VHH binders against FYVE and coiled-coil domain-containing protein 1 (FYCO1). Designs and how they scored, part 23

Target 1, 130 residues: FYVE and coiled-coil domain-containing protein 1 (FYCO1), of Homo sapiens (Human) (q9bqs8r1337to1466)
Amino acid sequence: EICLLKSGELMIKVPLTVDEIASFGEGSRELFVRSSTYSLIPITVAEAGLTISWVFSSDPKSISFSVVFQEAEDTPLDQCKVLIPTTRCNSHKENIQGQLKVRTPGIYMLIFDNTFSRFVSKKVFYHLTV
Below, E stands for the ipSAE of ESMFold2; O stands for the ipSAE of OpenDDE; V2 stands for 0.75 times the mean of E and O plus 0.25 times the DockQ between their complexes.

## First folded at step 20 (VHH)

Design w2s (framework vhh_7mjh_2; at its last look DockQ between E and O 0.05; V2 from the best seeds 0.00; counts 0 for: pae E 7.1 > 2, grease 24.8 > 24.2, placed apart)
Fold by OpenDDE, look of step 20:
Structure w2s (fold): chain B 130 residues (1-130), chain A 122 residues (1-122)
Amino acid sequence: as target 1 above (130 residues)
Amino acid sequence: EVQLVESGGGLVQPGGSLRLSCAASGFTFDDYAMSWVRQAPGKGLEWIGSISWSGSILYNPSLKSLVTISRDNSKNTLYLQMNSLRAEDTATYYCAKDLEYYDSSGYEFDYWGQGTTVTVSS
């Protein structure tokens, strides 16, 4: 199975609900990802059939991105189901877009991984829709 | 696959000048800091300097007056200009790729070239 986060430290966890995301408006939110760390955006979804969409950029330079499904809050990240494997994104050059359809209620975790960068912290600017 | 290939080494007389090149491939060159490191016969590795993706440069203070680092992102090439060469500058010179980019003189490289040898002798 794909290794998600074997190194690094959790920087911040920003839990969101569907209602909160629906209230985002048009502006982007900022997520700080310190060097050698990763940050999480867990989205709790109670209903199937919804579509979670994201657009994000990073500064400076690239960020690694992944999406996993967590059945319960106590499920370790390495035991979560990988929906989108960790991928290095040139999100400093272009906006990265994606979406997933919710088939099972649970926690959908957006992972912004900067563990590969030992010296440079990143800002991630993201917008979500449901 | 990441590749770094140094060139420009050779025999030079004391007081002479030499320009080394490092051709990079297999990665987005302008996303990474690049460094020069040398190793004299029987001695350990010595950091020469680094240039960030943005062009910011850090030098070893002991070598700053003798070297100039530059890069051409359009050619994926790193350069090391050396002037007023001395016998003690005889070494194998390596270019190295940083993990990403930094603003400090770190030794964190994930790829190295094969090296190019510089011999300073009368």
Scores: ipSAE 0.023, ipTM 0.341, lowest interface PAE 4.7, mean pLDDT 89
Fold by ESMFold2, look of step 20:
Structure w2s (fold): chain B 130 residues (1-130), chain A 122 residues (1-122)
Amino acid sequence: as target 1 above (130 residues)
Amino acid sequence: EVQLVESGGGLVQPGGSLRLSCAASGFTFDDYAMSWVRQAPGKGLEWIGSISWSGSILYNPSLKSLVTISRDNSKNTLYLQMNSLRAEDTATYYCAKDLEYYDSSGYEFDYWGQGTTVTVSS
């Protein structure tokens, strides 16, 4: 749920452009998400029509995931349009994959949410394509 | 019934090493992630690390060079090896079992041991 982000603390923000995702490279990148925090991957998209795809896993335990659309760079996270509601994923047992088609230019925020965890930090392994 | 029993604590000199054990019973040990957590006197709880059901380990980055977590599924036992101990490592050390997916309280553990106390002093 997007409301939980109001009470959580942002740990890491990894902004990416479409060009950077197109040259993502091989394999997965790593994102550490401390207990009681969340981390973001904001993807700036200048043109509609492309599809953003992701694959991720986590270690040692589950992570929550959501996608929101940020129309303006200063829009608070709790005021962004929810595209994928927050879902706790079994990402520690299987890869989680998904995609969305960009219909409006703007910022598409992938949210890796560990705010439900009081003690256990997570490492997220992710791979993005366009 | 689920039981977790920590052992191996005691008094140790600075620079010393200590191995803690956690004997588990009452559940299928192999199916669950297990964690070590500690609490120093007058401080909050600090996560040390976790080992997944498949054996993958993630450590608190602040403690990674000082500790090693392992499990022996044939003995239903979780281990914490600690090296180069300092006075700041004085704490009660707890073993914890993973929670099920539906915990809305914000904790990820449903069972904890009573802890074993480690005191690091000259």
Scores: ipSAE 0.016, ipTM 0.417, lowest interface PAE 7.1, mean pLDDT 83
ESMFold2 (binder alone), look of step 20: mean pLDDT 78; pTM 0.779

Design w3s (framework vhh_7mjh_2; at its last look DockQ between E and O 0.02; V2 from the best seeds 0.00; counts 0 for: pae E 11.4 > 2, grease 26 > 24.2, placed apart)
Fold by OpenDDE, look of step 20:
Structure w3s (fold): chain B 130 residues (1-130), chain A 120 residues (1-120)
Amino acid sequence: as target 1 above (130 residues)
Amino acid sequence: EVQLVESGGGLVQPGGSLRLSCAASGFTFDDYAMSWVRQAPGKGLEWIGSISWSGSILYNPSLKSLVTISRDNSKNTLYLQMNSLRAEDTATYYCAKDLEYSGETYFDYWGQGTTVTVSS
């Protein structure tokens, strides 16, 4: 199924810093993504060389996931550099994990896209490490 | 013209290792994420993992312990290292170019594939 992120509605934006992520602890955080919407977790990184790791699940059913790099604060989402293209994840069946190596300081946005689902809102449970 | 050419497939014994390569041409390689996908005989396509232009990686959790994806942008080459191979890893392995800036979830170009057979 094809999902067009740019055609969806932004549900919520949860900005995080490296220090905030470092203080996450062992628990997962919850992100609600309404049907036909997407949510963003922009992570501001001041230095290169860091590795951002993520683990997430969803309920109910799948969620689409993408990572983009925002070169400037005013760069529209659809003009951001795609690091991980939008991929539909069966994150309701198993945890999805990945990592990003920061090569350039800036804003790295984790995108949880539920725009493909007209009627079903999703809860995303995510854990981040730096 | 975009071209993706997989290589490195062949016959390997269970427990063995194999490294596949994908030579890319016809586009700016280091601007795009690349992916590996496989298809076992009589089964559907299975996504293995993706690596971004910057080297960020996303794996299929069911295969993460067995595979490592990497790339050499100076050689326009994508790699798939597979270890501890099992009979169920027998498949044709494809490299694919990810769409960028399209908002779509699929790939726009695929290689012809390289076949891996795991058998005693």
Scores: ipSAE 0.006, ipTM 0.216, lowest interface PAE 10.3, mean pLDDT 89
Fold by ESMFold2, look of step 20:
Structure w3s (fold): chain B 130 residues (1-130), chain A 120 residues (1-120)
Amino acid sequence: as target 1 above (130 residues)
Amino acid sequence: EVQLVESGGGLVQPGGSLRLSCAASGFTFDDYAMSWVRQAPGKGLEWIGSISWSGSILYNPSLKSLVTISRDNSKNTLYLQMNSLRAEDTATYYCAKDLEYSGETYFDYWGQGTTVTVSS
């Protein structure tokens, strides 16, 4: 039996606005996701019509990824609308890229999910554009 | 068919050093992260560390000063160098492929292990 000290379900929340993404800077930022946890990037969007784009990779192994829409500020994560279902990505082998069009103002949450991993933590390197 | 064969175990005095090898076949070794894990008698599995396909390494923090993981992609071989061995390092040592996919199992593929005994 592997005994991992559980740090809870959510590890890190990195909220961003559209303006902060427009000023993202050069290169990738790093997000650490402990084994058995997940981390979030909530993106607050005030106006429809934007396209949010992402590129990410991970080390040493794969991470799962999803995108959900939070209808109200206090909506629990399990009640948010799923825009991209959770998918195990080969992000340790290649950059994973994608985009979505914003049709409704609100919070678009990128979820980096490492809950399937019992003892291997991941670093996610990400770059966002609008 | 994936095969992983560990070797290099044996009896070692306390304070000694040992290098374990894992010969891999049946897959494109260069494309995968590889891991070392160990199991002391009567205990669960303990993760030692992992090395990415590009050579980046993560270690169990409690073991980081005692071990070094390396790989030789030209020989399809994973290595574990252990130094300053103690009685508590007595265990069966396994190499593993793709530990990250552990939803239904902890390992996709692993070897039969090599036993290290640290004793006077």
Scores: ipSAE 0.000, ipTM 0.158, lowest interface PAE 11.4, mean pLDDT 81
ESMFold2 (binder alone), look of step 20: mean pLDDT 80; pTM 0.793

Design w4 (from q4 with Y105P; framework vhh_8h5u_2; at its last read DockQ between E and O 0.86; V2 from the best seeds 0.00; counts 0 for: pae E 2.6 > 2)
Fold by ESMFold2, last read:
Parts: structure tokens; C-alpha cells; sequence
Structure w4 (fold): chain B 130 residues (1-130), chain A 123 residues (1-123)
């Protein structure tokens, strides 16, 4: 098990279902992540077998990204599984793309982590597909 | 994970000197396009950058400390320094070390900050 330690606070949680992602629309949506905070996109998936894909960028500087699996809403943090460890990507210079195949139903949390940045807030532009 | 930790604060008399240290981990000062700087904040005031050193070694200071403060780095020890001379009561503040690997000209704020060290100039 991996315990995520955060020095910042949650700013925004944008929960999405598979149906909402299937109807995502064209283009990118925006997610503002204040300095010293993180924001989440929890994706609730009822059936294994689909693939979740993402593309994101950020402005004015890069942001850290991770993916965590939570089996159910009541799953303790010590039982959450890190699928993609926290990494600071060059999201301000290029689009960051990735995907995950869902092997277990549950909640796939995309984490946009700006906790490292004392004073620089970020805007994340993201697009999701299933 | 990038971290910086300040040390060397304390109480000094007016006209005295103090050297602050900035211990760095998770990166080296010889890497890419980076900047390292020092900021200060007195209670009730805005943060003020008092020194910055760029990856090429050039430095910049505001007029309030120019000629009295010197920023430097020791790449072998992975440590930055702020030498403060001719200290005045107006220099009393919490001093923060900060660093940034995505520094662009015109940026006011470096991104990675330490917890701060108190400097008090009083008699």
C-alpha cells in the first residue's frame, strides 16, 4: 500500500462518469489549480475492459500528475493503489497524453498536483476519452 | 522531490553581518535553466525578492540591498548562500530560499520555497 502525503489542500473535485466522458464534447475543458493545492478528476467505472485516455496541458508553468485507483468510495487511503506515480511533466510546453486499461471496477482518480508551487497557480486544459 | 531548507538566521546588531544557507535536495545547481533566489517578509508586508542567481551565474538585487547582500552557490555542496553585510533594522524579516527549474525572464515568483529562517536586527 502507498500512503499519499500532501502538504497542500484539495481545491476542486470534478467527478465524472464513463457516460459523461463518452459525451465529453470537442476540445478541452479547463481546471484551475491554485498554488499549494491539488485538484482531482475521479472517474467512476462500473465495468472492466474499457480504456481511459487523457490529453492535458497547463499554463503558465507545468503541473504534476498522478493516477490513483480507489476500489470503492469508502476505501481507506492506505488501500488506494498508485497506478501512475506523481511526475512533473513539461505540460506547459507540450500536450501530455496517456491511457489506462480498466482491469478492476472502481474509481480512477486523475490528480493534478500543484502543491509544490508556493505562489504560481496553474490552469489545466484537459480532454478525456473512453 | 525538490526541497530547499534555510538555515543561519538569528539576532544581530545593526551594522553586523550574517550568512544564510540554503541546502538543496532532489536537484543540483548545475542543472538546466534554473534560478535560485532569496525572498523576505516582515509582518504585515508583501514578500520581496532580495537576491537572485541564474544558471549562468549572473545575479540581480533590488536597490534596497544592492551592495550589501551577495547571493552565491557552492555546487560541490549543493548549497546556496546569502551574505548579508551592513545590516539595518529594516532588514528584520523571515528570509526564504527559493528555486525554479522553469524560470522565465520577468517571473516574479520562484516555485519551490523553504520554510524560512528569522533574521532580527536589533540592539
Amino acid sequence: as target 1 above (130 residues)
Amino acid sequence: EVQVVESGGGLVQPGGSLRLSCAASGFTFSSGSYAMGWYRQAPGNQHERVAIIYSGGSTNYPDSVKGRFTISRDNAKNTGYLQMNSLKSEDTAVYYCATDFEYEPGDTWLEYWGQGTQVTVSS
Scores: ipSAE 0.414, ipTM 0.767, lowest interface PAE 2.6, mean pLDDT 87
Fold by OpenDDE, fold request of step 25:
Structure w4 (fold): chain B 130 residues (1-130), chain A 123 residues (1-123)
Amino acid sequence: as target 1 above (130 residues)
Amino acid sequence: EVQVVESGGGLVQPGGSLRLSCAASGFTFSSGSYAMGWYRQAPGNQHERVAIIYSGGSTNYPDSVKGRFTISRDNAKNTGYLQMNSLKSEDTAVYYCATDFEYEPGDTWLEYWGQGTQVTVSS
């Protein structure tokens, strides 16, 4: 199964629940994003009102980051609501932080986009809190 | 969005010359630190960087093309160039323009690549 974003291929999808995120501890997790690909972290949220917070860095060089809202699992990515537009982050120079408040139950997908890089794969080190 | 588009490829006889162009958009060559390069891939071969120019104006070439190829850029046109002289059959390849604003000394690869342009040297 191939999912394309900006002519790039989906590398990996790492689904998480709120409870799993709550159990992350203090350590960062690693996400590999191959060159010309993007990776997803879908977070399933059952209740409104909670806040999803993230901190991430990348190596080597920058990564593009976006957040979209998926109403249902079968909703195509291009039909999802964009909450944070795709932006290239200087995540190789500093930690990137952000958060969103959950307004509606559903799937909140963090997108790490490396489709712009022809040959350089990236490691993303991320930490999440809810 | 950063994009580079190659043009100027074609068929040329050995000993001939060709000038490739790389039109850049989404950034400007005058905006700051960067590297811009030309890569080529011949059939059955790996990619080879044939030229690189840094924002400061310094250039580097491998021995395979040194003295024959010249990389340059026109900031006003936001365009990079590769002047290829004394072309050989061995120069036949797809030529790619690439750029990187996060270039670090020693980097082999640049981040942003074009789709490439075919250069064929044949009698």
Scores: ipSAE 0.747, ipTM 0.897, lowest interface PAE 0.6, mean pLDDT 94
ESMFold2, look of step 20: ipSAE 0.249; ipTM 0.645
ESMFold2 (binder alone), look of step 20: mean pLDDT 78; pTM 0.790
OpenDDE, look of step 20: ipSAE 0.656; ipTM 0.863
ESMFold2, fold request of step 25: ipSAE 0.345, 0.378, 0.392; ipTM 0.723, 0.752, 0.752
ESMFold2 (binder alone), fold request of step 25: mean pLDDT 78, 78, 78; pTM 0.790, 0.793, 0.797
OpenDDE, fold request of step 25: ipSAE 0.707, 0.731; ipTM 0.881, 0.887
ESMFold2, last read: ipSAE 0.209, 0.247; ipTM 0.625, 0.665
ESMFold2 (binder alone), last read: mean pLDDT 78, 78, 79; pTM 0.794, 0.793, 0.793
OpenDDE, last read: ipSAE 0.745, 0.414, 0.279; ipTM 0.897, 0.725, 0.687

Design w5 (from s3 with T108Y; framework vhh_8h5u_2; at its last look DockQ between E and O 0.49; V2 from the best seeds 0.00; counts 0 for: pae E 7.6 > 2)
Fold by OpenDDE, look of step 20:
Structure w5 (fold): chain B 130 residues (1-130), chain A 123 residues (1-123)
Amino acid sequence: as target 1 above (130 residues)
Amino acid sequence: EVQVVESGGGLVQPGGSLRLSCAASGFTFSSGSYAMGWYRQAPGNQHERVAIIYSGGSTNYPDSVKGRFTISRDNAKNTGYLQMNSLKSEDTAVYYCATDYEYEPGDYWLEYWGQGTQVTVSS
């Protein structure tokens, strides 16, 4: 259960497809996460067996990160299956890396949570591969 | 999860004194790089930092409260304090405790804030 998302405000949702991620190239993309908010990167995957990999950093300070599986677009976040529980990441000091293997087609949502920070907004620099 | 809780606010006459407390949990005051501060917001005004204490023990105050306010901490109790003397009507505001265990020199805003405590200075 992602408790912080229950009271937090959604900043931005950046939906991505597998084909879009495959076209990322070598550069990182930027995601702004305002203070007291969280941002989402929903990845729609139609094919099982793929591996979603991520690398990200944050500036300034740390950010919380989690991954959930959403069965349908209308499924509330607090009802989604948690794949990676919310964890504070020292992503301002080092790159954070991870991956998951897609076992079931659906929406795999990367969550960058900055709801804990009252006044400090964060930039997340991320790169994805599939 | 880091949490801070303020207490000690109330009504006081001009020239009076008040001592605020800030109980912190989720992290402990240590020799690491951190800061604890007090902010206030008066009606119609923006938040302003009225005191900050760094992990090394040094402090900083704006001119508006310098000589009247004193910030301190008790590491054993994991509690911060704001001693406010010679209070003025202009000091009326909601006072917030804030902390940041990821403090970097030059930071004005700290990450974690309490819900605030009301301080009213009136005759």
Scores: ipSAE 0.730, ipTM 0.885, lowest interface PAE 0.7, mean pLDDT 94
Fold by ESMFold2, look of step 20:
Parts: sequence; structure tokens; C-alpha cells
Structure w5 (fold): chain B 130 residues (1-130), chain A 123 residues (1-123)
Amino acid sequence: as target 1 above (130 residues)
Amino acid sequence: EVQVVESGGGLVQPGGSLRLSCAASGFTFSSGSYAMGWYRQAPGNQHERVAIIYSGGSTNYPDSVKGRFTISRDNAKNTGYLQMNSLKSEDTAVYYCATDYEYEPGDYWLEYWGQGTQVTVSS
């Protein structure tokens, strides 16, 4: 299968476990995504059957979002899977929410992609649940 | 994905004219409310917007080019244009076309940019 992992500029990586998401706390957390870069939240999941849910917004303008799965960090690139293809979201005007069910243990990478933007860095406000 | 590609840059003498083209792909101008614009950057300077045309056809220009530059677009060809007349040495720059979905009316930075085309005004 075609793997669409980026080889470009990674800005920030915020790894989380299911237990950390279960204890996420109140409100939103912030993730900075400099113009022409991307940032990501890799979520390590040990057991199938969970549902990962997200709500996010961005400031001052829109950001692109995707979800990519890999079984482990040493998984060959040809075995990675795009679960949600890159989509530009109207996240500066409304909250963007979604979910996915974990069918296979591994790493679920939420990717906040600002590579299309030449000038505008973004701040993503996100809240995750399981 | 939304892309734009500039063409038509070159070397001209002061007082001359040049027309830049901006070919769009990954969307069509007729499929939604898209704005398009032109920006420029001279060496050592910040980027400057030199023209914008909104989906409804209204335009805006800074004083530095007003009356000399004209932005237009041809929805059937999915192409935008910048007609530059009465060129001056100060117009020497890399020119970028840009587009974006028109989320609200206003003077906002367009986010999808081309690679740029050089315009040089010199004797």
C-alpha cells in the first residue's frame, strides 16, 4: 500500500499513550505548527477496540489534518497505512471533531499539516478522548 | 491539492509592459468562491501584495501599482493574469501568484502560492 508519510519539516512531536489521553484533563491543549511545517501527535495503543476521539480548532487560519497508522516505529514504510487522507479543515471558524476505532494495536499519528502555508503559523487547540 | 504556477516573467526596459499568467490546478475557479492575487518580493524586502481579485470580480491594489497594474482571471481557462504597464526599476522582484478559498470578504493573506517568476526592469 502507498505510504504518505511526510519526509519534510517536522516541527513538534507530542507522543501520548491511551492512559495519558484518559487523564487528559479539562479544556484544550495547544500545539504550535510553524508555517511550511507539520506537527503530529503519535498515539500508542496497545489494545484493539478503543475509539480515539478528537476536537480541534486553529488560530488564526485553517490547518490540514490526516491520520496515519503504523504498527511500530520500526515498521517498513510499505506497511504504513493512511487512515484519513490529508484534508484542509475550516478549523479557525469551527471546531473540527471526529473519531476512529482502533482495529490494530500500534501508533496512530494525528498529523496537523501546515506545509501549504507560506506565511501563517498556526496554533492548534485540541482535546482528545478514549 | 490546490496548485498555481506562474509564467511570463522576464527582462523589460522602464516604461515597458509585461503580462504574467497564473495557471491553477487541483480546483476550478467555477467550483467555488476562490480569490486570487499577486505578490512580489524584491531582495532584502518583505512580501508585498500587488493585486487581488475576489470571486465576485472586485479588485484591490496598493498605491504603488494602482493605475499601472490590472489583475484579471479567465474561469474557462482556469487562469489568472497580471497586466503590468509603465514598469519602473522599483517593480523588479520575484512575482508570485496565490489563491485561496474565499472564507470571508476582506484583505487577507492568500495561502496557496506558486514558485514565483522573475521580473526585471532595467535598461
Scores: ipSAE 0.013, ipTM 0.442, lowest interface PAE 7.6, mean pLDDT 84
ESMFold2 (binder alone), look of step 20: mean pLDDT 82; pTM 0.830

Design w6 (from s3 with T99V L110F; framework vhh_8h5u_2; at its last look DockQ between E and O 0.07; V2 from the best seeds 0.00; counts 0 for: pae O 8.6 > 2, placed apart)
Fold by OpenDDE, look of step 20:
Structure w6 (fold): chain B 130 residues (1-130), chain A 123 residues (1-123)
Amino acid sequence: as target 1 above (130 residues)
Amino acid sequence: EVQVVESGGGLVQPGGSLRLSCAASGFTFSSGSYAMGWYRQAPGNQHERVAIIYSGGSTNYPDSVKGRFTISRDNAKNTGYLQMNSLKSEDTAVYYCAVDYEYEPGDTWFEYWGQGTQVTVSS
């Protein structure tokens, strides 16, 4: 549940636009998630109808992943609509993939949560498509 | 409740060897999916993974310890091991055992850490 973020520290926020994602190419990007923290990838979508797809892995160990919808940039995370509930992913052993169809313009926030890990920071390697 | 307890640390001269043990309880290495890793933290440094073994048996090591360290597990004893050979002063650190475990497919995964064991390599 998103409530874990209430007690966690935000490590980094990497905002992306649809055009930026469209220019990703074939390579994966790296997101650092320090121990006891979470990191965010907010994707601003101006129009409905497109599909956001993701593939990611983590190293070392697992990472928790969720997707929430934020109506506005100032909307607190705990008030955002949960689209994909927080799930612990075995992303250090296999790639995790998923997608969602954008039904409402707004900010779609990919959350990589490492708040459960006291000592181990994680690298998340991710690729996005729209 | 899952618990992991490290042992086997101590003082050793350069070129010496140590074998660390990670006794696990609350889950078994013979069932479920898991990754068991050894991590170390030297003074002033962050934790770094020195070895990992997956439930399938595959292992991985960083270049800093490859050829010198060997990770293994004994299912009968439900214990993980780190055999450390050709030890260097740079290997001095607190060593931790960590297990990422899923009891049944589809269950929540959890990370479990030990309290660590001190390894000191000094002449």
Scores: ipSAE 0.013, ipTM 0.232, lowest interface PAE 8.6, mean pLDDT 89
Fold by ESMFold2, look of step 20:
Structure w6 (fold): chain B 130 residues (1-130), chain A 123 residues (1-123)
Amino acid sequence: as target 1 above (130 residues)
Amino acid sequence: EVQVVESGGGLVQPGGSLRLSCAASGFTFSSGSYAMGWYRQAPGNQHERVAIIYSGGSTNYPDSVKGRFTISRDNAKNTGYLQMNSLKSEDTAVYYCAVDYEYEPGDTWFEYWGQGTQVTVSS
């Protein structure tokens, strides 16, 4: 499978561990994604059996979303597995919810992709659970 | 992938007419599913919107082109048009087509833009 991070400019990377997600608390956190860029939440998982769940919305307009799996930090991006292909989500009008079960240890990267937008930057409000 | 391509630019005499076309792809094809605008930019200037057709079909124009320019669209072909009549030298600019699924009155910028087509009005 081809990594969907092939083009566009990285703005922000917010690495999280399972423990940090377990202690997420109530409410949403904020991630700013400038126009023509993308931002990532890499989640490092050491043990199989967990379910990663997300809820997000965006302002002022919608953002694209994908999930890829990176086996290790040194895995080339073009060798990452696409778990959820890039999808334009209706995230400014509704909360987008999803989950996946971790069957293989590694890095699960949530990608908030704003590369399609020439002038409109987005704020993503997200909540994660494991 | 959303793509926007303008065509129809060129050289024209003052008082003349041109019709610009805007071909858009990668949209869901229904009446009112998107908004379309035309912008222009002369060297050293900011982008100026010269026409908009909202997803509901209503249109708006700035005073500088009102009565001379007309925006229209053919939703079946996913194509928009800008009819420009009574052209003046000050209309010389690069003209851009822009589209957006989610453009509401009060928004400033469209998300998807074409590469532009040159319009030159001179004698």
Scores: ipSAE 0.125, ipTM 0.546, lowest interface PAE 5.7, mean pLDDT 84
ESMFold2 (binder alone), look of step 20: mean pLDDT 78; pTM 0.800

## First folded at step 22 (VHH; framework vhh_8h5u_2)

Design y1 (at its last look DockQ between E and O 0.60; V2 from the best seeds 0.00; counts 0 for: pae E 6.2 > 2, unsure alone 64.6 < 65)
Fold by ESMFold2, look of step 22:
Formats: structure tokens, sequence, C-alpha cells
Structure y1 (fold): chain B 130 residues (1-130), chain A 125 residues (1-125)
């Protein structure tokens, strides 16, 4: 009901399905997030009951992270439900991990937010599990 | 939301002085582990850091401004300053205030991430 997604320029959208996450492979994937932008990973889930888990780090400095729920593709962003509020993480010094249980089918958006940074672009190394 | 806003830019003659101000919001210098710095971009050049002050009060300057520029903070006003003396035409630039959390006291090789929109300083004969 409340969306805390900060405004800014979208750089990359990396949509994934549950099947693609189940076949994620070994190791981490990379996501480049330019300064003053954000990138996101929308995860489309058709059935409740599974748990989405993540581990990420960043280089050279920290990135902000949030998770929002979008009930359908046409749900306005300002009506998305905030599941994890935006938090600047110490992701450059340690792996950041977390999980959530899918209670409602829809789109679970992992947001890597670098809009606060004027000059420093980040690489995010992430691994997802279901 | 962490924000900083510069003021105090203008036109000065060579050898003159100017003091820039940096008004902070969304955090307080008195409560935090925040560093504050000043950067500039001259026409045709990359950005350059010209001063930094850490939460513990230590400062650092590049050789190009050392002895002429002084960074300071007034915690009661939540405001930072850059005192610029003995200005040269080469100091003409847009000056930006910046701030960030201190991950380790004394870090100098990493640029601060929260920047203002800048204030113009012009030094002309």
Amino acid sequence: as target 1 above (130 residues)
Amino acid sequence: EVQVVESGGGLVQPGGSLRLSCAASGFTFSSGSYAMGWYRQAPGNQHERVAIIYSGGSTNYPDSVKGRFTISRDNAKNTGYLQMNSLKSEDTAVYYCATDFEYEPGWTDTWLEYWGQGTQVTVSS
C-alpha cells in the first residue's frame, strides 16, 4: 500500500522467472549500476509458498537496497507494497543476504539504488535462490 | 534524504578571498560519522577534490590549494565552509560541497557520494 521507491533514472531492468532463478547456476552474476541511477530485478511469481533468497555485494562502495511487491504488470509504481524499505547497505565490506516468503502471486522487485551517488558507479554481484 | 546546498560563489580579482558555505540537511554533523569535502570542476577539466574534513576534525588538501584553502564546520549551524584565500585565475571553477558516511576515519582515496549542485567561482583579472 505504501511505496518507498525513490525517484531516479532506471539503468537496467533484469526480469527473471522462478524457473530462471532455479537454474541460476553457480557463483554470482554482475549488475552495473551507474552513478545517479538505479537498477532492478523483477521476479515474476505465479504461486505463493516459495521463498526467494538473495546474497549480494558491491564494489567499490555501498549501494542501497529495497524490495517492493507489484501485484500486476499494470500496477502503478506508487501503489506497490514496500516489503523491505530502502536501506544503504555495507555491501562493499560484506555479503548482504536476506529472504522473503512469497505470500501473494505477483512481481517481487529487488531494487539496487545508486541514485544518491553523484560520481561513484557500482558493480553489484548477486546470487538468487528459490 | 541527505542533501547539501552550496552558496557564496561569485566574481573576485586575483589575490582575493571568498568563503563558500555548505548547508546540510537529512543528517547532522554533530550526531554522525560524516566526512565533508569540497570539489571543483574547471572548464575543460575533470573534477578535483580540493578539501576534506573528517568527523574527528582532521583535514586533507591537494598541493594545488594547500596553504590557501581551509575547510571547516560549524556543527551548531549544520554548515560546512571553504575559506579560499590568495585566489588565482586557475581557481575558476564550479565548486561542489559533498558528504558521505565515514567507513573508516581518515580515508582519502575515495570520493564522497552526496553532492550539491555547485556554486560558480570566477577569478578574473
Scores: ipSAE 0.073, ipTM 0.543, lowest interface PAE 6.2, mean pLDDT 84
Fold by OpenDDE, look of step 22:
Structure y1 (fold): chain B 130 residues (1-130), chain A 125 residues (1-125)
Amino acid sequence: as target 1 above (130 residues)
Amino acid sequence: EVQVVESGGGLVQPGGSLRLSCAASGFTFSSGSYAMGWYRQAPGNQHERVAIIYSGGSTNYPDSVKGRFTISRDNAKNTGYLQMNSLKSEDTAVYYCATDFEYEPGWTDTWLEYWGQGTQVTVSS
């Protein structure tokens, strides 16, 4: 099911480049997602053909995850192309992993959505590769 | 997506009764482990959990409402209820239905994830 982030508050945007992701190393990064908010990791990709891979966990409890494609920086989030629909992930029980092959240069935005949680903020531990 | 919608609020006299309903969608009370609760927030106060029911059927109430409030659920209707008896002026608040399907034993103090918009309950003579 596609859920648009129309009523949620953006907490943080963590823009990343392909080179930055390539330099991640083996450690996970932490993203705090406050209750009733969502956070974004926009990845700017200049070249087609590469694969963006992700592994993440959350604590406490689950988080919703989606991936959208933004053609331009000025394109509203609700007008972006949904590549992976918003899905509740049991990322508190197991690592969630996935990947996406880049077909078109642009901004691939990983969305960690905690808007469904009224009072529980989440920590997301994520690792990216390209 | 999971949603809960409260109804049944209103104005009642002290000593009166009221039954709140919580219509749930996006999940079912018959499935898996869960917790469903009622919270209230009076003006100037913090949220207070007034009732909780777990998937196993066990319930818990704070002393403030114990013996007067009863939480229940109807799986067939996918609806939760809060029967409030012997209402007092102190019970005046916005009442919220909340649910969580990720409950683990021992998480008795953890906030439930999904909340409704609330329904006003006013107890006044």
Scores: ipSAE 0.757, ipTM 0.899, lowest interface PAE 0.6, mean pLDDT 94
ESMFold2 (binder alone), look of step 22: mean pLDDT 79; pTM 0.807

